# Designs tried in a protein design chat: VHH binders against F-box/kelch-repeat protein At2g24250. Part 48

Target 1, 374 residues: F-box/kelch-repeat protein At2g24250, of Arabidopsis thaliana (Mouse-ear cress) (q9zuh0)
Amino acid sequence: MAMKKKISTSSIMPDWSQLPEELLHIISTHLEDHYFDAVHARSVCRSWRSTFPFPSSLLRQSYSLPAFPLESKDLCCTLEKVPLFLFRVLTPPDAADASSEYFLGGLGQDKSNDHVELPSPLQCSVKVNVPGTEPILMNMLDCQIIPLGHKYRLMIGCNPEEYSAAFLPLNEQGGGGEFVALLDCTDLFLVLRSTEMRWIRLEKPSTASCKELFTFRGRFYATFFNGDTFVIDPSSLEATPLTPHIDSNFLVPSGNEELFLVKTDFLRCRVSRLDEEAAEWVEVSDLGDRVLFLGGHLGNFYCSAKELPHGCGLTGDSILFTVGSRNVTYPYKYGVHTNKRKAEDNINCWRSSRENRVLFRNRYDPVLSFRVER
Key: E = the ipSAE of ESMFold2; O = the ipSAE of OpenDDE; V2 = 0.75 times the mean of E and O plus 0.25 times the DockQ between their complexes.

## First folded at step 19 (VHH; framework vhh_8fcz_2)

Design ko1 (from d5 with L104S W105S; at its last look DockQ between E and O 0.05; V2 from the best seeds 0.00; counts 0 for: pae O 10.6 > 2, placed apart)
Fold by OpenDDE, look of step 19:
Structure ko1 (fold): chain B 374 residues (1-374), chain A 124 residues (1-124)
Amino acid sequence: as target 1 above (374 residues)
Amino acid sequence: QVQLVESGGGLVQPGGSLRLSCAASGFTFSDYKMNWVRQPPGKGLEWVSGISGSGGSTYYADSVEGRFTIIRDNDKKMVYLQMTSLKTEDTAVYYCARVTKYSSSTGRVYFDPEGQGTQVTVSS
């Protein structure tokens, strides 16, 4: 009885870093429309980075604005358009915890030459540097990148301080490049119209500090830390209050389709949609496949659960709410009862769910890292 | 400039009826919830009634619910308050007002009457 030696064909994973340059060039020509794949490709090794240019579409666009008058000095002012993304990376199989890790932030060209090449053979893994943490090995095989939109920032001065800003392009169809910019300063708003190219002072509609500025369907929206919410007309600069009586309000634009208002008392969330025609908030009971991210340092965002990797632990019709100085994130689900206590009257809201635990790992601008534990 | 002009006030007996009108200009009328507020003699401003931008939703203070009706005409930029079964305690200067400020800490809504108001006096 001849013991057939099971030749364990150790499937030697190919060293992808050794792909011929000619082949890499061919591949690069096909990735022009696949900017995220290009980013992944650039992460493999130095030779790949040299072959695959950083996609221009992912670069921060900068607009030179007139000098900002501060006291006696004119300071250079630059408006930056920063694309925001949600990353999911597969944790190495050896990582005992079936937890999904996410990274929220901007993608940019890594100025640091410190991309440490992984030892060969490369098994579809990349080393990622997260600010404030040790480099982590990420499996790129199932890495997903989800675009979340853009955030505008104003950089002022030689030691550029970042200010919150909103940018509204005007006459997009006419090629005229007209725009209005709204800047949040400490005591007031500043407005710049491209036609005038001068900063105009605008009084803040709230006494509280501004939390967020953004644009939706041709208007400015401003949220404040005291819960105040305003829509600002770009032409008249008139501010209209949008907030009902709630302790905390969050606005979440869903592209150009819907604007959501999330009202929270920290225990529960209610969601309304803006009816622009009626100038009313209409309460909704279903977010569909949408996942809302609230309270983060990057602002409020949404994504489709369908775009999330399988098994990530996040499902549609959910809210992730980050609260407090400690940046604790709570998941909320519609109709979820946390305590055996008689669910009093307000069943029609999102409540804290214990199904998933969301833990922030790092809060470093521009990247937010969090883990979802099952 | 925002302008709100109230009219329709007067002297009426208890149990009587009165219709107030407010003409609005200087802002996008349909974008705002409109309110009636009143200031009784020697007292602060009191919210009376509100109507949504579309006119689809109406709100009333407990003290006037069932007696007062608020309506609006967005085409004419008008808001009205039909008052019935008037009481002596309804005596006040009535203002048409937009919400000017909300305090999240107190849950209070603040109104800054922009018009001159209209006097309503209910007396036997």
Scores: ipSAE 0.005, ipTM 0.200, lowest interface PAE 10.6, mean pLDDT 74
Fold by ESMFold2, look of step 19:
Structure ko1 (fold): chain B 374 residues (1-374), chain A 124 residues (1-124)
Amino acid sequence: as target 1 above (374 residues)
Amino acid sequence: QVQLVESGGGLVQPGGSLRLSCAASGFTFSDYKMNWVRQPPGKGLEWVSGISGSGGSTYYADSVEGRFTIIRDNDKKMVYLQMTSLKTEDTAVYYCARVTKYSSSTGRVYFDPEGQGTQVTVSS
């Protein structure tokens, strides 16, 4: 027997999964530089997933390298390019201790294959691996994720251990795959030129262990725990001391535009930029829209405040120091003067209530992983 | 004309103490990390200790950590090495150096000792 059906209000609501492919293509042309929006679009349905490719910049990329030369064994060697992100888990608005907590880490793909019920579509579900706690499955919309570039690591052998590496592309105009990589391997450096694809042994310019490797304006920079700092030319492999000697805690490249030297003694924070023509460090009065992140286990880096969401607790002219003993991060605003009452207030910075609650916890890498179909 | 003049070496018993001095001239002293480097008999150069341009950071080789103290006086353009609990293995010519240098032609890391050095001999 036939029953009379009432009109349902839900029949008016558009079904986003039924959007024609032609319109999806138009939308996709506006998402090429908005990587997380592309990931969200992939979670709508299989039609959207087929139209929006997973952003390759969010995946770990692995490159096979020539076997690592040891006297007893030649070991397989893979260079891994790991995307770095600043990550925040949103807390409920009415929490008594509401604060902006950020984690610095890499994004990965969860390959576990465990059958766990997801809180959202697979592409929008992330597994958050916070240090010292059990991993949590969350909706990506409950997170703020800010891209910070990449970290290079070298995986050697069956039981891989991560080693510091600096990666210098040789084709500034873009395109090509030529590069030079510099790797810190115990008592020597190894250099790989992509044109030869073989390892070159290079004696370290210092007797101490290497602390950091990075690139700036086509050259390698190596700092050492004994305070030595060298600039290494990628073609000649000659190392010269950085002069004047840095009397600082940190060197921070800002792309290839500036190299900053940050000096701090608890009472003052002074930032200088390198003037290469004059061969001197010139103190700067502000950092512009830059936020500097210093002292963490992932190295020193910066981001533009324009890339940060409004109300996130971080602004331009900010410096965040991570103190090694408890891995506690303190945000400071550079270029403003404070009353000299305590040491914290005398470091050319003011704390705001929001910035005073910005914490970084960096224990593991990767911090985030999410699952990708196909 | 860069000049570094080391002094204060001598003969000392094991467990004894010495203070080495280095007088610097001919360059902007506070711009450079200063180092002590030593050459034991029949061996190559060996880094001992370093101190940042301001004097705010000090660095030591594992073999001397806790026994040696590096100090600088930027007003007098002096670097010192206070050595205590000396061992026979500390016997060497000690040099101060402002620059560490990598030679691409030899493939070696070396300091450029710009002075004559000062002999330290630890023996009974």
Scores: ipSAE 0.012, ipTM 0.490, lowest interface PAE 8.5, mean pLDDT 68
ESMFold2 (binder alone), look of step 19: mean pLDDT 79; pTM 0.789

## First folded at step 20 (VHH; framework vhh_8fcz_2)

Design f1 (from e6 with S57R R108K; at its last look DockQ between E and O 0.55; V2 from the best seeds 0.00; counts 0 for: pae E 3.8 > 2)
Fold by OpenDDE, look of step 20:
Structure f1 (fold): chain B 374 residues (1-374), chain A 124 residues (1-124)
Amino acid sequence: as target 1 above (374 residues)
Amino acid sequence: QVQLVESGGGLVQPGGSLRLSCAASGFTFDDYKMNWVRQPPGKGLEWVSAISGSGGRTYYADSVEGRFTIIRDNDKKMVYLQMTSLKTEDTAVYYCARVTKYSLWTGKVYFDPEGQGTQVTVSS
């Protein structure tokens, strides 16, 4: 009875760093349309990075705008279009808890001349630069890059300060390149129209500070810390208050398809969808595969749970609400039974779930890092 | 139909007090920020005070800050304006209103509906 030695084919992951340069070159020519693949390829080793160029599509586009009229000095004004991505990285083996780490922000080419030799063994690794922290080398072997869209940033001055701005392209169908930009300047709004190419002062529709300025389906939306919310027509620059007026409102655009209003008292949330035809908010009990992120420094955004790696701890039909002072985010689910439920509590609301605690590691713009704990 | 009915106005001496009331009907009252505006003789409308839908936040024009208090009762669909330390310059027709539009160009605020208002006269 010959004991067939189970050759444990230790699936020794091949050392891909040893792939001939000629083959790398061939591969690189075929990855031109796959910018994410290029990013992954560049993460393998130095030689691969040298062979695979950083995708131009991931670079920040900058547009020079007319000088910003401040009191006595014309300041240079640059509009940047920043693509935003969510990165899932492998949890270090030493992490006791089945947690997943995420990074949200822009992608950029490492400009550091520091030929930092990656530690051996060379694995697919990316250097993550989180402002205020030391760079971290992350294993990208099982990394997923999720596009979240783009954010416009207005940089003003020699020591560029970022201002909250919304950018609305006009007449997209006609190729005319017309646009309107709306800028929040603490005490007033500024508007720039492409036809005039000058900044014009506007009055704010609220006495409170602007919380968020964004665009949805050809209109500006402005939220304020006092709960005021407005839709602003880009042509007439008339603001219409959105109801209901409550102290804590969050507007979340889901691409160009849906605009959600989340009302929260921190214990419970109600979610409504804008019916543009009826000009009414319709309460919803289901977000589908959508995960809404609320209360963060990056504003309110959404992602599809389908885009998230399996086992990451985040599921569709969820709201992640960040309590700013505690750097803790709580998931909300619809119809969740809480132990504290008084028999009379309406189950037909979004409630905080203790499942999937999200801890922010860093909230510095432009990179947000957080961990999802199960 | 949206209706706002103001009451409580009258003649008062400088330094006196009045309480205005507004009865609302025809809309979801607690969804709206409610406002008091006034029109002095020979002048345009000016904003006086506002209160959030929940009643948790209140807002005042500088001219009335510390003297006027706005409150609301969502159960009764009522808005009130308690006026104290009244001045001659407070003389106006007072209206309860919702904001419907705001011009970012001019800063003009549009209110709807404008009821009949209630006359407040402060005179020695």
Scores: ipSAE 0.671, ipTM 0.865, lowest interface PAE 0.4, mean pLDDT 80
Fold by ESMFold2, look of step 20:
Structure f1 (fold): chain B 374 residues (1-374), chain A 124 residues (1-124)
Amino acid sequence: as target 1 above (374 residues)
Amino acid sequence: QVQLVESGGGLVQPGGSLRLSCAASGFTFDDYKMNWVRQPPGKGLEWVSAISGSGGRTYYADSVEGRFTIIRDNDKKMVYLQMTSLKTEDTAVYYCARVTKYSLWTGKVYFDPEGQGTQVTVSS
């Protein structure tokens, strides 16, 4: 595969635009579900572009739904699956600025009337619109790109709604089949089952406002501001309480392999993983190479610190709270200042002056933008 | 092995007070919201009060709010119900329980009373 990864040239490099179609098809079968490799392949020439499909992981999938019952106008209703990425802006070697700039958000189609075709080297660019600032055109070759999964949002007409949404396909093959969608709409839940294709009002299992609503391994999970937490079966719509308490709870999926529960009073922190076989939460002593991002408008997620260079300011065993009104914070280290006398006392989260300062430039919809300083 | 042992019930006159106790064992007590539920004569279970796992949030049915206080002690694995200004309609067998399921369709709450309960009788 002859994708240019940097602005460079070499007389040794073969002209990949001359590959026969049969070989291009073989290469294309190895690019499925890779985030930007297929986009770079499509940039080589028109022959490659026609052979390599645009990767479905970078497209916003939309599901047409019945009209939304809480809307007075009869507008179309769709549910969008928005892929999320963390972009770290690459700093040239020897740069005087030790800061790392980060943008986190979903990819989407530019709806402006300023659609401009770009030359091939710049075709891998995105426009970043941070509210209150001028839009930035970012070449993806100048960024490290870390996929973070996806987020569902409800669209009524052309406008996104503030309602939290969870979507659960019920078969292994995408692009069609049965599904269940669950929405948090202030005082109630709404459910849509593909077998009925109409919105049905449901009772909430808690009197508090819902904080988080997502899916993990075929079930819905909901947390509430009063500490109530639930797993919800998509077929029966029965909600079973999970380990609730009054302090802030965050549920963080780690891919499809693990679900973490973070219990915190912001002075101390206890992290547990779900042991599905034992049906219990098991405390963990460290987060490994994970950096957790908790409480922001984009939800809770993690990234692997091993995908980031040393000294970039985000390290393993770290928790960054993205909720709050102040624009300056620090990552919290998990397990660094532990008292190992008891499990709760042995697992500690301590904010250290050694940690890099984090400056939020935007914490509100649609993009989380921040700088990490050394 | 999950066990919940209720105690502290008895016969009391209207306007009187009682303190119910529930001793818990066999599960990670401080991770669970605990409830008091009661079964009046000839009726099914009705919810009375709840307390969060940490003890910082309490909830009450309208019929008992202002009269009953739920308390927990996670070190001793105990939950209590302090009852004051008792009325004849408070007569019931009281159980402490965990919620096992909520029906999002109906809003029904299902409880798992594991103990024998404790009888509260309010009469002259």
Scores: ipSAE 0.222, ipTM 0.584, lowest interface PAE 3.8, mean pLDDT 73
ESMFold2 (binder alone), look of step 20: mean pLDDT 81; pTM 0.815

Design f2 (from e6 with T106S V109I; at its last fold request DockQ between E and O 0.54; V2 from the best seeds 0.55)
Fold by OpenDDE, fold request of step 21:
Structure f2 (fold): chain B 374 residues (1-374), chain A 124 residues (1-124)
Amino acid sequence: as target 1 above (374 residues)
Amino acid sequence: QVQLVESGGGLVQPGGSLRLSCAASGFTFDDYKMNWVRQPPGKGLEWVSAISGSGGSTYYADSVEGRFTIIRDNDKKMVYLQMTSLKTEDTAVYYCARVTKYSLWSGRIYFDPEGQGTQVTVSS
């Protein structure tokens, strides 16, 4: 009975910090077009961070806008283009809990001088800054970084307050730099057009607070907490209410490809896509490889499941709905039979699936963190 | 054809009450948020109240909050506006409206069809 020596391949993670500087320099020259790899490289240790510059492509672009006329003080106004990324932290295969952690947010250069070298495994870490909380160190080993696009933020004043704003570049092909920016204020909208370069007051089409302001295919969309939804023409600044009116709806742009309307009563969801040609909502039973995230502090967004490893707990054709008050996220799948309720339940809807539990750990703008448990 | 027919207006003394009715036809009634808007003499249209398609949510202008109540009956395709504690400032032509467009510049409300409305006059 030959005792097969379990070669405990203690996967001794190589000490990457010991790589020769010369080699690091060589590597750095090849990462210029691989900005995510550069981020990983910078996370290894202090020496690596010093060798690998922060990718310029990941820097937040800031645009100075005309001063915001609030009361008697001209407040500096800056538009920031913030690239958004989904970070997947891979749990070691040996971890009993096949849970995956995700972080949604932006990447930035740490300007703090407190570059303390941390012992392994914390040396390969990124500092996650969540406003109002202590920074969290996240191990970036085997972390996947998924680009989700960008969001525009308007920063007003010396103590910059973030306002909900939508930015629409006009005539991108002509190099003319024309744009329209729409800002949500408490009682009104403000618009800035490149032709005038001054903030102008606009009336709101709803009496409720604006939930979200975004752009899709050259138009503004505004959602309100009372369920009002509008498409706004950027030229005429006319708002058209979207029908049907429902108390709880979500608009989710999938890039520039599709705009989805999700109607939900928390138990069930109906999903429609906008047919622009027909000017109608078409109900859909399939989202393809898309995962829709609804109800979060960062707004509504989508992710391609293609970017996610198999078995991560997230699959395409899914909706994750977060109930803000409870910080609980529910997954929805189409046609899921919930054992308990009577045969008469219309199978032609999205229903909550108990297959995965999604827990939001921290919901602070600009970073959203959630855990998917199997 | 989309039709909205308002009724129930009249002359009332300050502090009085009126109930307006609107009969809707020609469209899927429950899909639309229904509104009451009014046009005071010499003024533009102003939004008064709204009720969601399901009737689960109601909304009021600040000027009428606590005094007016909007109700709908989806089976009958009716929308109502119960007005109480009427003021002289409430004098206007009242319209039942499917709002189709808002001008963010002027605050002008567009709705279709533009019915005849019902006259409400609050006077001593």
Scores: ipSAE 0.653, ipTM 0.845, lowest interface PAE 0.4, mean pLDDT 80
Fold by ESMFold2, look of step 20:
Structure f2 (fold): chain B 374 residues (1-374), chain A 124 residues (1-124)
Amino acid sequence: as target 1 above (374 residues)
Amino acid sequence: QVQLVESGGGLVQPGGSLRLSCAASGFTFDDYKMNWVRQPPGKGLEWVSAISGSGGSTYYADSVEGRFTIIRDNDKKMVYLQMTSLKTEDTAVYYCARVTKYSLWSGRIYFDPEGQGTQVTVSS
């Protein structure tokens, strides 16, 4: 329960590894609908891990795709659906610094030879793998896990960082699944339809490289480094220009509810939402309960502050910039609050709570792994 | 509501110069990439030049690069095409326009010229 609902702490606890198997099965039936609790239960001991399967929603789903068409050879091509999480590391309530640290990334089972039996059935460990640093081992009971959704990664040969992909599942009435995928690979713009299962080259609608490629409400969106931006119909593959045409924009889907346009030079920030009925952008004065993560080419995400505990230091109306090579960022509070200068501008992006930080150490790979005995 | 008004065309000898103008109204002008397109006699539309919303980037068809210059003035909501070293194949009706769609299959670009255009005739 501690991973989903509350902070774990050290206390006097029974040895849960000694529970009879019949009781473990009863507990298992009560946990099936609470997948984060299942992850915690799996970390108690070997007996619990055997009884509680790893939730499929936390695993990286992988799909084999047709080989990528190179002139002299075919490369292995797989599409991964990577679930993403904001992983909060809790500070003690009486600490002199009330700040919290966050890790942004995926969560997975540790497949290494590292097996651990814990002294307490409620105690477990998480290995945080950040590229360019040594892995960090910490207790899961000192952490909170907040889901951020997922992103798709296309694996072609050894260098996934040179590829951007968007994957759009199509609904059907039967038991099978259809999809369309778009791929930007340097000078190639490609489509794969499940009905054909081969990569087909498209004519790129811009002379620049693609910056962002994502889906929103059943259509593709592509932005380019020269400011070109398009909405692409998955059936016709017609691309319609989307305004405004400037290269400082970020497009951020908030689920399928809203699409935000963030215009910023990092001194000022203006956010607009798409009014689909009017086919226009409407400037907004607040983001509500949203926290936006703006990574540009590295991906743009959002989190609902309703999913965060009160007093965690990361609140709604916030923008975090995860673009670049830095390992840490700070939330900027969006609104009309300005410095003490005479106010002539209506909306500013202002740094909220410099004491709170998000530690982002993995641009393309999960930063976290879950340690279990094997 | 949307209005694009082209002007500045005329009769010119080969090697001559003209400056075309386009006045825009009825939309947020600086949000749009603007284009010049032309329609030679008996032919369809040809793309000539484009300029980014901010004016920071310009693009030209190979046939006009080095001879034509596209300029915009966002304060006045104007787009210009400075044409030099004109050739007889530059004879056409010139329109300023916004792109309406691209076909990713064919690479075809679709424009919606809003005005009457301005005739440029280059004759010996």
Scores: ipSAE 0.537, ipTM 0.805, lowest interface PAE 1.1, mean pLDDT 70
ESMFold2 (binder alone), look of step 20: mean pLDDT 81; pTM 0.815
OpenDDE, look of step 20: ipSAE 0.634; ipTM 0.828
ESMFold2, fold request of step 21: ipSAE 0.408, 0.450, 0.438; ipTM 0.716, 0.752, 0.701
ESMFold2 (binder alone), fold request of step 21: mean pLDDT 80, 81, 81; pTM 0.816, 0.820, 0.821
OpenDDE, fold request of step 21: ipSAE 0.636, 0.650; ipTM 0.836, 0.839

